# Ledger of designs, part 27: VH-VL binders against N-acetylmuramate alpha-1-phosphate uridylyltransferase (murU)

Target 1, 242 residues: N-acetylmuramate alpha-1-phosphate uridylyltransferase (murU), of Caulobacter vibrioides (q9a2m1)
Amino acid sequence: MSQAPKIAMVLAAGLGTRMRPLTNDRPKALVEVAGKALIDHMLDRLVAASVETAVVNVHYFADLVEAHLRAREAKGLAPRIVISDERVQALETGGGIKHALALLGEGPVFVANIDSIWIEHAGAAVDAVAAAWDPERMDVCLMLASTTESLGFHDTGDVFLSADGLVRFKDAGEIAPLVYVGVHICKPEITADGPDGPFSLLPLWKRLAADGRVCGVAPEGLWMHVGDPQAKLAAEARLAEA
Key: E = the ipSAE of ESMFold2; O = the ipSAE of OpenDDE; V2 = 0.75 times the mean of E and O plus 0.25 times the DockQ between their complexes.

## First folded at step 11 (VH-VL; framework fv_ozuriftamab)

Design n3 (from m4 with heavy chain R103P; at its last look DockQ between E and O 0.88; V2 from the best seeds 0.00; counts 0 for: pae E 2.3 > 2)
Fold by ESMFold2, look of step 11:
Structure n3 (fold): chain C 242 residues (1-242), chain A 119 residues (1-119), chain B 106 residues (1-106)
Amino acid sequence: as target 1 above (242 residues)
Amino acid sequence: EVQLVQSGAEVKKPGESLRISCKGSGYTFTDYYMHWVRQAPGQGLEWMGGINPNRGGTGYNQKFKGRVTISADKSISTAYLQWSSLKASDTAMYYCARDWGSPEYFDYWGQGTLVTVSS
Amino acid sequence: AIQLTQSPSSLSASVGDRVTITCSATSYVQYMHWYLQKPGQSPQLLIYDASNRATGVPDRFSGSGSGTDFTLKISRVEAEDVGVYYCQQYHSYPLTFGQGTKVEIK
């Protein structure tokens, strides 16, 4: 039995340029969907999964993100917030985790984007990822959704999932049935040998998947990528229907 | 420095076979997908298909499926585009392009290979 | 397949002019990119993911838009900006390009 991670890396350093004009005066993490900031949607999901500490990276409008998170702390809301400062240079997903290694510790962590919102159909999706986590068998466990039950994600998909839960990334020009929806568990030390500075997780994940070290789960639900103003409106409309 | 170097121009007759190449350097070849893009004389760009050079998996634009074969030899960091039987309508400039991956876009392009097919 | 229609098909501009090129998609596109093919050269990436300038691209180039409608602007055209500009979607296969916008500098 593997225990659920108590620490999450929350990726809030993006420029949010596709969300303009909504991000002209605020970071994407603070754009509201149905009256609630994107980062708060995700933090609340992580708290429901017993996360105690969120390490949040910051870059674009970093002072506003910090002020928001300190206001959340002042209200007594979980989780505890630790800031990973990327003001000097945006580091991308892999670089951000590597930069935060001292803050994340040695055990497994959740990693979460701030721009995924979802409606659960059967149980808590973050708990399903934790239930599948087995550090003897995997270095990464992805939260996945069907392309046919997701909004705002590309139609080509990302991955195939075997009956055993092993991930295979799609080949060039291939259509895959599942997309990564921005939440996973990993051993953060998988980033330690990456380059200093910005780098993406995707090449690292592909290498690990070739060794059978990437798994995933596809909980039932509706997933929405809030990547642009049209996607925000679509997500709000769908939340109002639920 | 990322470079994609393609094989030289070809002049062929209808019915002949041809394989053109694209060698990648300055990066780990198997970490990035490779795509082929066609530009017929006086016309725009058309995506033909791509390959995952690590696994050898390919995907094709249906317009070109069955007309060309995309392959790679990862031991020499080279992708290939091949016809078993050329037509005059295959006269075009052919580019290879590297796929960044996330987000998906073509960040580096080869210099192009002009293929001329005429009797 | 997602069709991309660029407007205008061609234009002629003087150095210093503001140039605007639009790209309309037949359906929602998550990823839209822009390329420039200068005369006698390979295409080169200008803008990725609607608005991000590729390395070495001058800040006179900007991109905007989302969903089905995207725009490329050149704030002050220079002589070196001649060529054909293409939008390209990476949302659904087959990947498609716009028909191109030929920009001539007088």
Scores: ipSAE 0.581, ipTM 0.836, lowest interface PAE 2.3, mean pLDDT 92
Fold by OpenDDE, look of step 11:
Structure n3 (fold): chain C 242 residues (1-242), chain A 119 residues (1-119), chain B 106 residues (1-106)
Amino acid sequence: as target 1 above (242 residues)
Amino acid sequence: EVQLVQSGAEVKKPGESLRISCKGSGYTFTDYYMHWVRQAPGQGLEWMGGINPNRGGTGYNQKFKGRVTISADKSISTAYLQWSSLKASDTAMYYCARDWGSPEYFDYWGQGTLVTVSS
Amino acid sequence: AIQLTQSPSSLSASVGDRVTITCSATSYVQYMHWYLQKPGQSPQLLIYDASNRATGVPDRFSGSGSGTDFTLKISRVEAEDVGVYYCQQYHSYPLTFGQGTKVEIK
């Protein structure tokens, strides 16, 4: 059995254009949902999962993000914060991890998008991913949710999950029952051979999946994608009911 | 440079079979899904379906399912759209389009294949 | 299927004018893209994911919006911008396009 990662890559370098006008004067990471910044929702989950270090990439309104993180760190409400500076250029998911490889160190890491908020029904979802993690068997472990039990995600889904935990990405035009909800564990070095500059993890995942190296877990809960003002309101409504 | 080159224009009669092709170059063919989009004369764009060239898996717009078959030969980086029995209503320009990934959008398009079906 | 309705269906502008095209979806759409089909040509990607300009697309083009309402703007229309603009959603299958907006130059 492998222990849970102690380091997380928190992806907060997006422009948040779809969140306008809320992001006219602030980064998406600092948009509040139910009175809490998006990035804080994720940080709370990571803290609860005993993550010790959070590597956070910054780009749009980077100074505000950094200041917020430092303040939270000072209050003991966040892991140790390490800034991955992408002020020059946003590098997307794969590029961001590659850029931060030296900061992430050796061993598996959590990777977390800040635009995912969820309500747990049967324990900590992050812990479920950690529990499923097996570095001998997999290079990536995806947190997944049912498309019928999630809000704000595309209805086409992303993947199928076998009984033994293997992930298969859907074919063109195929409807899949599960969607990636923005959290996973990976060996960050899988990004090392990626191109310089921005690139997505998806092509890499698809190649790895073909080799049986991508697994997933679909914990019980309600996942909400907060990518625009409407989704934000919907998420707040659901959180208020909880 | 990414290029999608489609086969030439076709003139057919109702009931005839047809297969048109789309050859991709300038990229790893199996890394990207390929889709077909129809445009009837003077009309808009209509998604027909797509294929994962690596696995051969296909998905269709229900409107076209059973009427067309999408396939691919990854050894020659070519996708196909075929009819077993053409109808006059199949008269249209047909485009192959490469799917970038997630989200699905079409970043490169073929030049189009005009298919004319008339008695 | 998610239906996309563009407005207007057609417009005529003078070179240098500001042009605004809207796309309305019947339900929530996570991803919206825009294409331009110039006369006698294949469609070409213009904007992806609501607001990102595709490679080679001039900065006079901009996209915005979320949810059910999206907008494409041309700050200073040029003669080369003539064609039909389409929005396209990626949220559910089948993938669907707007009916198109024909842009002409006076």
Scores: ipSAE 0.862, ipTM 0.929, lowest interface PAE 0.5, mean pLDDT 96
ESMFold2 (binder alone), look of step 11: mean pLDDT 95; pTM 0.961

Design n4 (from m4 with light chain V29I; at its last look DockQ between E and O 0.02; V2 from the best seeds 0.00; counts 0 for: placed apart)
Fold by ESMFold2, look of step 11:
Parts: C-alpha cells; structure tokens; sequence
Structure n4 (fold): chain C 242 residues (1-242), chain A 119 residues (1-119), chain B 106 residues (1-106)
C-alpha cells in the first residue's frame, strides 16, 4: 500500500451564495475559471497526485454536479467518481466526512475544497502534502499558503508552522503568516465520534493540534481562493499571465 | 444556555486603574475565544482585542495595545479587561463577545459594562 | 484598516415594508457579518458569512453580496426590528464595524 492516499473526499456541497449571480443556476463547483469548472481544476490536481477515486458530496444542484462528473468519466478521465448524497441536509466539513466514512474506506484520504486554484513554482503541491504524511506522527496534514503572496484569502491568517511541520492555530486577534487553502490529508475516522448531522472540522483540528497531531506544508506558489465573482476574475487574470 | 455576565457599571476619575469582568456559562469556556468591543456614547462599535482562554494568547487592536490588558482565568470561566490609567476618552459601554474560533463573528454578547471617566 | 460604510444612516419604515441596508468596504473582503442592537440592549448576531442566518433569526432577514458590496434585507419589517444594524468584517485586523443604520418602525 503506498503512502500517498488513493482516495479523495471532494467537498462540492456548498450553496455558493457569495458567488451569485453566477450560482443562481448552477452549483459553485461548476462555475468556470479560465474555461474549466472549479471541480475539474481540483480533480486534475488530485489525478496528477495519483488519486484513483474521488468521493464527491452533493447538495445544491446535486443532479447537475452528478451529470457533470458522469460526463467526465464517459470521456475516460480519471478519477473514478463516487457520490456522497447530502441532498436532504448539508453536513459541513466534519459531518460530510463522517457521512461518507463507508465510501472512504480504511486509511488516509485527501480532503479538498473545490474553490482553490494555484500556480506551482516548485514541484506539485499535492505531492508535497503526501510526502509529509506520516500516520504514526499525525492525524491531519494541511496544505498552507502565505497570506502575503496569495489572493482571495483573509489577511489575518490561520496557523503558524514550526520548522518540523507542527501546526499551531492562531490565538484571538493574532495575525498568522499562513492560511489553510482547502486541501489536506486526514484519517477520516477522526470524525467518527462527532455528532450525527452538520459539524465543522475546526474544533477537532484544534484538539488534535494540542496533542501535536496536526502538521502542514507550505509549498511555494501563488494560491487563489475563488470565493466570489471578483476573485474569479482575479484568478483568470493571473492564470493568463502564468 | 450560553450567558456572558459582566461586572457592574463603574464611575472613575482620570488616572485611576480599573478591571472589569465577563463570566461565561452554559458552555465550555476554553473552547471559545473572548473579545472586547467598546461603544462610546452615541457612537458605533469598535473592536478592542481578544483572548484564547485555553492558551492565554491575546491579540489587540493597535489603537488599544499598551493601554489595556486582556486576560482570563479559566478556572472560574472569566475574562477581564484592565486599564492601568484611565482617560476621559475611555468613557464608553464595554461588551464582551464570544467567538467560536473561525471567521471572527460574535454569536453571544455580554450585557455591557458602562465605564464613566470624568472629574 | 478596512472601513465599512453603511447606507442609509437612518430610515423610518412601516410594519410590512421591505428594508434594504447596504455595507460598502474600502477594499476586498471575503465575508461580512451583521448585527442588530435593539434599544437598550447589546448587539445580537443576525447574519454570518454574508448570507447565513444565526440561530433563531427569522427568515425575513437575508444577507447577500461579495467583494466590497454587501446587503442586508428585511422582507417584511416588524415592530420588534427597531434598532441599529451594524455590518462587520474580519478580513483584516483590526476587525471593523460599519457606522450603523438606525431603523425606526412607525
């Protein structure tokens, strides 16, 4: 069994309300950046890191997401797609992973939002996360980016990273140099004891970080959070320059 | 049932010290951040800073850094705002407000502590 | 610091009216939060993350917008909606609030 996960959870269930009017008739996952759907940008990055199966949660315009993914498969494009159905209720990040546990199997998985796009300056960023993964030392490994050289993220940051890769979440009112960019590796069973229904991963991550079980990497590149129409235009402009 | 209960109103003179308090109940105090927000008479809301009561780590609006100290005693689920030397311009209502630790929105607020500083 | 400007500064509405309050930022922000401070009370959270209603907030309240321009709407104003409405950003420190919009119900 290789160390790099072969399965990814892809979080596509959001309402995308900040992306309106672009999301009035489609889910955020199908909004295009430079002619390519957000979910396809992320799936291509995961495939480049040898992911074989994507478990994709769906909620808002779920039939459109599913149809898009089946069309992708019909063209012979990896990865294999498994749908985690959240049509009844959106479950947030922790709830979504817990709901999908049987689909995710045993062992570590990637977890990816669909709304981060990046330009790599040195090597593949997803591979850097996998290279840092050590299940004996960590339960979560975050992909991080500098707040000062990224677009569309908040300036206050999320975390500090020690020289040996340990994550500390910022304190109240503290400026941190790094932001979580929506890709991580985790042991999905960390969600098993969470409540049924919606819940966030963040409190769980903070507890795990206190035990030294959350690590991260900050590969060099330019990260763009595509959370609204202005951010979409900014990302397209930067991709055209690259 | 989450409650934030603040200490009572204070009347002070310039140059005096003061510590006001905010006691949280109905939740695990160390799981949430606590912030202080002031409202001068007839004015809007102004963020002063916050604390992670679990670690004791603080962050301040630069305008107030060095003028106030934010602290917490997690053994009694209480946060504090303290001045070493009050000014007349410190006359305001002061609120504590709870932050669950992401995207700094304040889901519960204390009732406020009116601080009046005048001769 | 990111400054938030609300419009209008005040308004008077009849029960059942639609009310729209805008909040404009001096630079890009990811998310906007909204609060109501009723007369003699502390602020209460209405909307977080631009569009999500806080627990117990009636569905007549809705939020929208992105980038630099955000909107709070009340579809059918009720007498209890009187007070000052504030927007708030967290994109950069210091956290800042708008100057407030005073809503009177007649």
Amino acid sequence: as target 1 above (242 residues)
Amino acid sequence: EVQLVQSGAEVKKPGESLRISCKGSGYTFTDYYMHWVRQAPGQGLEWMGGINPNRGGTGYNQKFKGRVTISADKSISTAYLQWSSLKASDTAMYYCARDWGSREYFDYWGQGTLVTVSS
Amino acid sequence: AIQLTQSPSSLSASVGDRVTITCSATSYIQYMHWYLQKPGQSPQLLIYDASNRATGVPDRFSGSGSGTDFTLKISRVEAEDVGVYYCQQYHSYPLTFGQGTKVEIK
Scores: ipSAE 0.796, ipTM 0.905, lowest interface PAE 1.0, mean pLDDT 93
Fold by OpenDDE, look of step 11:
Structure n4 (fold): chain C 242 residues (1-242), chain A 119 residues (1-119), chain B 106 residues (1-106)
Amino acid sequence: as target 1 above (242 residues)
Amino acid sequence: EVQLVQSGAEVKKPGESLRISCKGSGYTFTDYYMHWVRQAPGQGLEWMGGINPNRGGTGYNQKFKGRVTISADKSISTAYLQWSSLKASDTAMYYCARDWGSREYFDYWGQGTLVTVSS
Amino acid sequence: AIQLTQSPSSLSASVGDRVTITCSATSYIQYMHWYLQKPGQSPQLLIYDASNRATGVPDRFSGSGSGTDFTLKISRVEAEDVGVYYCQQYHSYPLTFGQGTKVEIK
């Protein structure tokens, strides 16, 4: 069995335009949900998964994000923080990883969107992804959730999952039972051949999936996407019930 | 014509190991997932697990995980279900069933293998 | 695991009668399939994806439903339709079946 990654890419460079007005004076990463910054929700999960280093890309209000992270690091509440500076240009998911390749090293890494928070029902979801990770079989392992166990994600789903864990992305017009919930393990070098500017991981995943190199796991829980103020409120309501 | 032909009935004792087989014909064996479904006497259907014969990947119902192994030999278009140690409760009819691997419906079934486990 | 409950568990009909079988899930189901297991035979696919008839299935069989409630209907039951009907879900693993509905002819 392969070891869990010790390094995580935390994607915090988004503009968070859909979160306005909450992001008028702060980055999305620092918007609080249930009294805790979005990025801290994710960092808590990564710390619990024994991640040793967090590479965090910054763009919008980069100084605030960095200051926040340094403060948390100083308190011993975060992995070692390495900043991937995207102040010049936001590079999206794929571009961000590519930009940070030298920082991420040569092994598999966690990739985490800060706008995903969840309630666990049967153990740590991050550990489930790590347990499913097999570099011989896959280049990407997606954390997935049922559309009925997720809020704020695509209602029509994203992917199908086979018995052996292979992911198939839905075709246009299809409805899938599972959604990607913003966390995965990957070989970061898969982004190396991408363009130098911003690009999404999705086209890359689709190509890899066609080759049978994308797998997934759907641990039990409730996943919430915090993409707008309404979603934030919904997430807070669910967290309050937990 | 697509056919799934399973091995013959088995009579075993508790603690014994067993492997039963399912041979596919009339189609490209590696293009379809093969699943195993059991049916205890007088009971309903229960999904046990499946295999991608091309890649060898398997998935299991957690209820059976660790006690059964699903495998395949694509060179002879055959899938297998095996137990390391049978229990009396394993007495059932076992079916192999073909699936596309996309939406997990089973369009062809084997004739079934009756496994009886008794002291 | 998602549980599927069929109703009724058994029924007896006369040839030509309309038969309705329901399948209720504990949670939302994206894809539901139906099978018939005739006496002494292996199960056979009847309906896939809630409403599509499998190859060779007579048009007297129809499926419908969404969400948590699905229905299989036989417009005019025939003697050859005797057996146990099962619904099966594909939404999450493990795949699960309903407990079955036994259909007999009077």
Scores: ipSAE 0.408, ipTM 0.774, lowest interface PAE 1.3, mean pLDDT 94
ESMFold2 (binder alone), look of step 11: mean pLDDT 93; pTM 0.952

Design n5 (from m4 with heavy chain N54D; at its last look DockQ between E and O 0.02; V2 from the best seeds 0.00; counts 0 for: placed apart)
Fold by OpenDDE, look of step 11:
Structure n5 (fold): chain C 242 residues (1-242), chain A 119 residues (1-119), chain B 106 residues (1-106)
Amino acid sequence: as target 1 above (242 residues)
Amino acid sequence: EVQLVQSGAEVKKPGESLRISCKGSGYTFTDYYMHWVRQAPGQGLEWMGGINPDRGGTGYNQKFKGRVTISADKSISTAYLQWSSLKASDTAMYYCARDWGSREYFDYWGQGTLVTVSS
Amino acid sequence: AIQLTQSPSSLSASVGDRVTITCSATSYVQYMHWYLQKPGQSPQLLIYDASNRATGVPDRFSGSGSGTDFTLKISRVEAEDVGVYYCQQYHSYPLTFGQGTKVEIK
């Protein structure tokens, strides 16, 4: 087994349009869920997983995000923070990683969407992904959840998982049992051949998956996607019950 | 015609090692996952694990993980199930089963290998 | 692990009778499959994806259900249908089977 990544790409450059009006005066990353900023939920998970460096892309209200991160860093409540500046243009998931390649360095990295919050039932989910990571077998390792153990994700699922952890993306019209829940390990250089500008990881994943280079793990827990105000409320309700 | 032919019955003692085999024919062996399913005497079916014969990747039921090894030799279209140290509780009929691939249903089964472990 | 409970555990029917077997899961199951193990034989696939008959399976067999509750029906049971029926889920690993339903003919 390879060592867990020590660097994470934290995707915080989204506009958060769907979070309006909550994002009228702040970035999505700083919207609070259960009294804690979305980005802090993720940073806590990364710190717990012994991540040493967090590369964070910023765009909408970038200065606020940066100030927040610096404050946490100063308090020892965050990894070393490295800002990937996307103030000029949001580059989406794939574009963001590509843009940050020099910052991410060599080796596998965690990639984390800030809009994913979860309750763990059987240990740290991030550790489960790290444990499953095998750079000889895969270029991407997805954190997955059952569609019934997730809120706010695709109801019809995203992927199928084989016994050996190989991921197959669903075809049009299929219903898959598992969804991607916004965290994965990857070799960031897979994005190097992507187009300039914004692009999604999904087409890249699909190509890699066809070559058997995308794997996944589905740890036990409840995952919540906080993509709109209603999802926020739902997440808070579930967290309150935990 | 698709066929899965398993090795013959085994009589072993506790602590002994064992490897049983399942040979596929009538199809491209590497195109389909092979799984092992156990059935203790008078009991139901229990999934043990599976293998991707093409890439060699394996998955296990946690109940059996560490006690059994699933492997395959694609050059002879054969999957294996092996124990390093058998227990009396390993007495069962063992089936190999081909997985169609996408939705983990088993469309073809071997004839079964009876493994008896007793002192 | 998702547990599957079949009902009944056993039944005795007359030739021509309608037989219904249910499979209840402890949690949501996206895909359910059914097998028949005839006496002294290996299991054989009957139904896949809840409602699709496998190749060579007579039309007297049908499957239905979704979520946590699935059903296998034999519209007119025949002597050759004797055996133990198993449901099996593919939603999460480990793959699991029901405990089986033994069908006998009077």
Scores: ipSAE 0.689, ipTM 0.871, lowest interface PAE 0.8, mean pLDDT 95
Fold by ESMFold2, look of step 11:
Structure n5 (fold): chain C 242 residues (1-242), chain A 119 residues (1-119), chain B 106 residues (1-106)
Amino acid sequence: as target 1 above (242 residues)
Amino acid sequence: EVQLVQSGAEVKKPGESLRISCKGSGYTFTDYYMHWVRQAPGQGLEWMGGINPDRGGTGYNQKFKGRVTISADKSISTAYLQWSSLKASDTAMYYCARDWGSREYFDYWGQGTLVTVSS
Amino acid sequence: AIQLTQSPSSLSASVGDRVTITCSATSYVQYMHWYLQKPGQSPQLLIYDASNRATGVPDRFSGSGSGTDFTLKISRVEAEDVGVYYCQQYHSYPLTFGQGTKVEIK
């Protein structure tokens, strides 16, 4: 029986305000890096890890996101697309997963932002997260990168990893060696008791980590946060060098 | 409603110790980080450091490391800033400021504690 | 440390004017935050993550920018908008603030 999720939640509902003017007339998910939409970069990585269905939330320019994804399906490209409609209100990461619970079904899922791009140095990074997933040991498994092997993420880091893969979130003013790069596996029901409406996963993750239920992996590679036009150009330059 | 209430103004001499406080109410104190920011007379804002009151973990601006101690007592929802030996250059307004623990923006601030250190 | 330089250092405006304040960083930052310190008061958050208005902040305030250059705008200034405006970064420690922009109403 496979521990690797076949369903992914893909977070495409953001306003992309830092990406302006590129997002004045399109959602961030459709901004291109090296000729390919951000969402397609992520979907291709998920498909390579055998994801069969992507539940994609939409808000800003929702009709454009859906049209793009239907065009992708019409070309015969995996995965199957299910839309989670957030047009009424952007729900943040926790709210978005909770809103999509009925669409996500039973069992663990990948959760992926659309604004991370990476170059792999040793094996498939999404597979590394799946290989580490153990629902008896963890409720969340984060994909992480070294701050020195990443671009466009903040310098102060997010987390520490223990020798056995347990996550500790940094304290106030502390420098951590690893950043969360926008891909994880979780039990989506961890959001069920959250408020209706927008909420972040981070407070929930901190509580779960205190109980030893958050793990992570840091696969080898170079990770790029494509959060603004300067970061887009930097990512394209690095992809051209790779 | 979220409130951060700081201890009253202090007038001290160089070499004296001092601890000022910041009491949080209207929220779960241990869910948020607390930071200290100083403002010398007529000057701008300067970050000093912060604490995770749940774990007690601290981080300091290197400029103030070893000069102040940041602590918290979560049983009474209170953060502290402490000097073991004040200098005249410590004369400033000191603010506590709340941080929800990501992207370090300060959504609520205390009213400030004026510390005056003079001979 | 990332230094933040605000422009202008001060300005005087009439009620109803459009006010623009810029904040330049010495190196790349992901996000910029903005605060207003009214005379005799604590700072208050206006804008977080470059463009998001904090709770209760009127829609006449807006923020924009990315990379090293960020902007705060007041579309129609009101008498209550007097004070010193500060930008703040978190990309690297120490956290730093701009030197401030003093806004006076004529």
Scores: ipSAE 0.767, ipTM 0.899, lowest interface PAE 1.2, mean pLDDT 93
ESMFold2 (binder alone), look of step 11: mean pLDDT 93; pTM 0.950

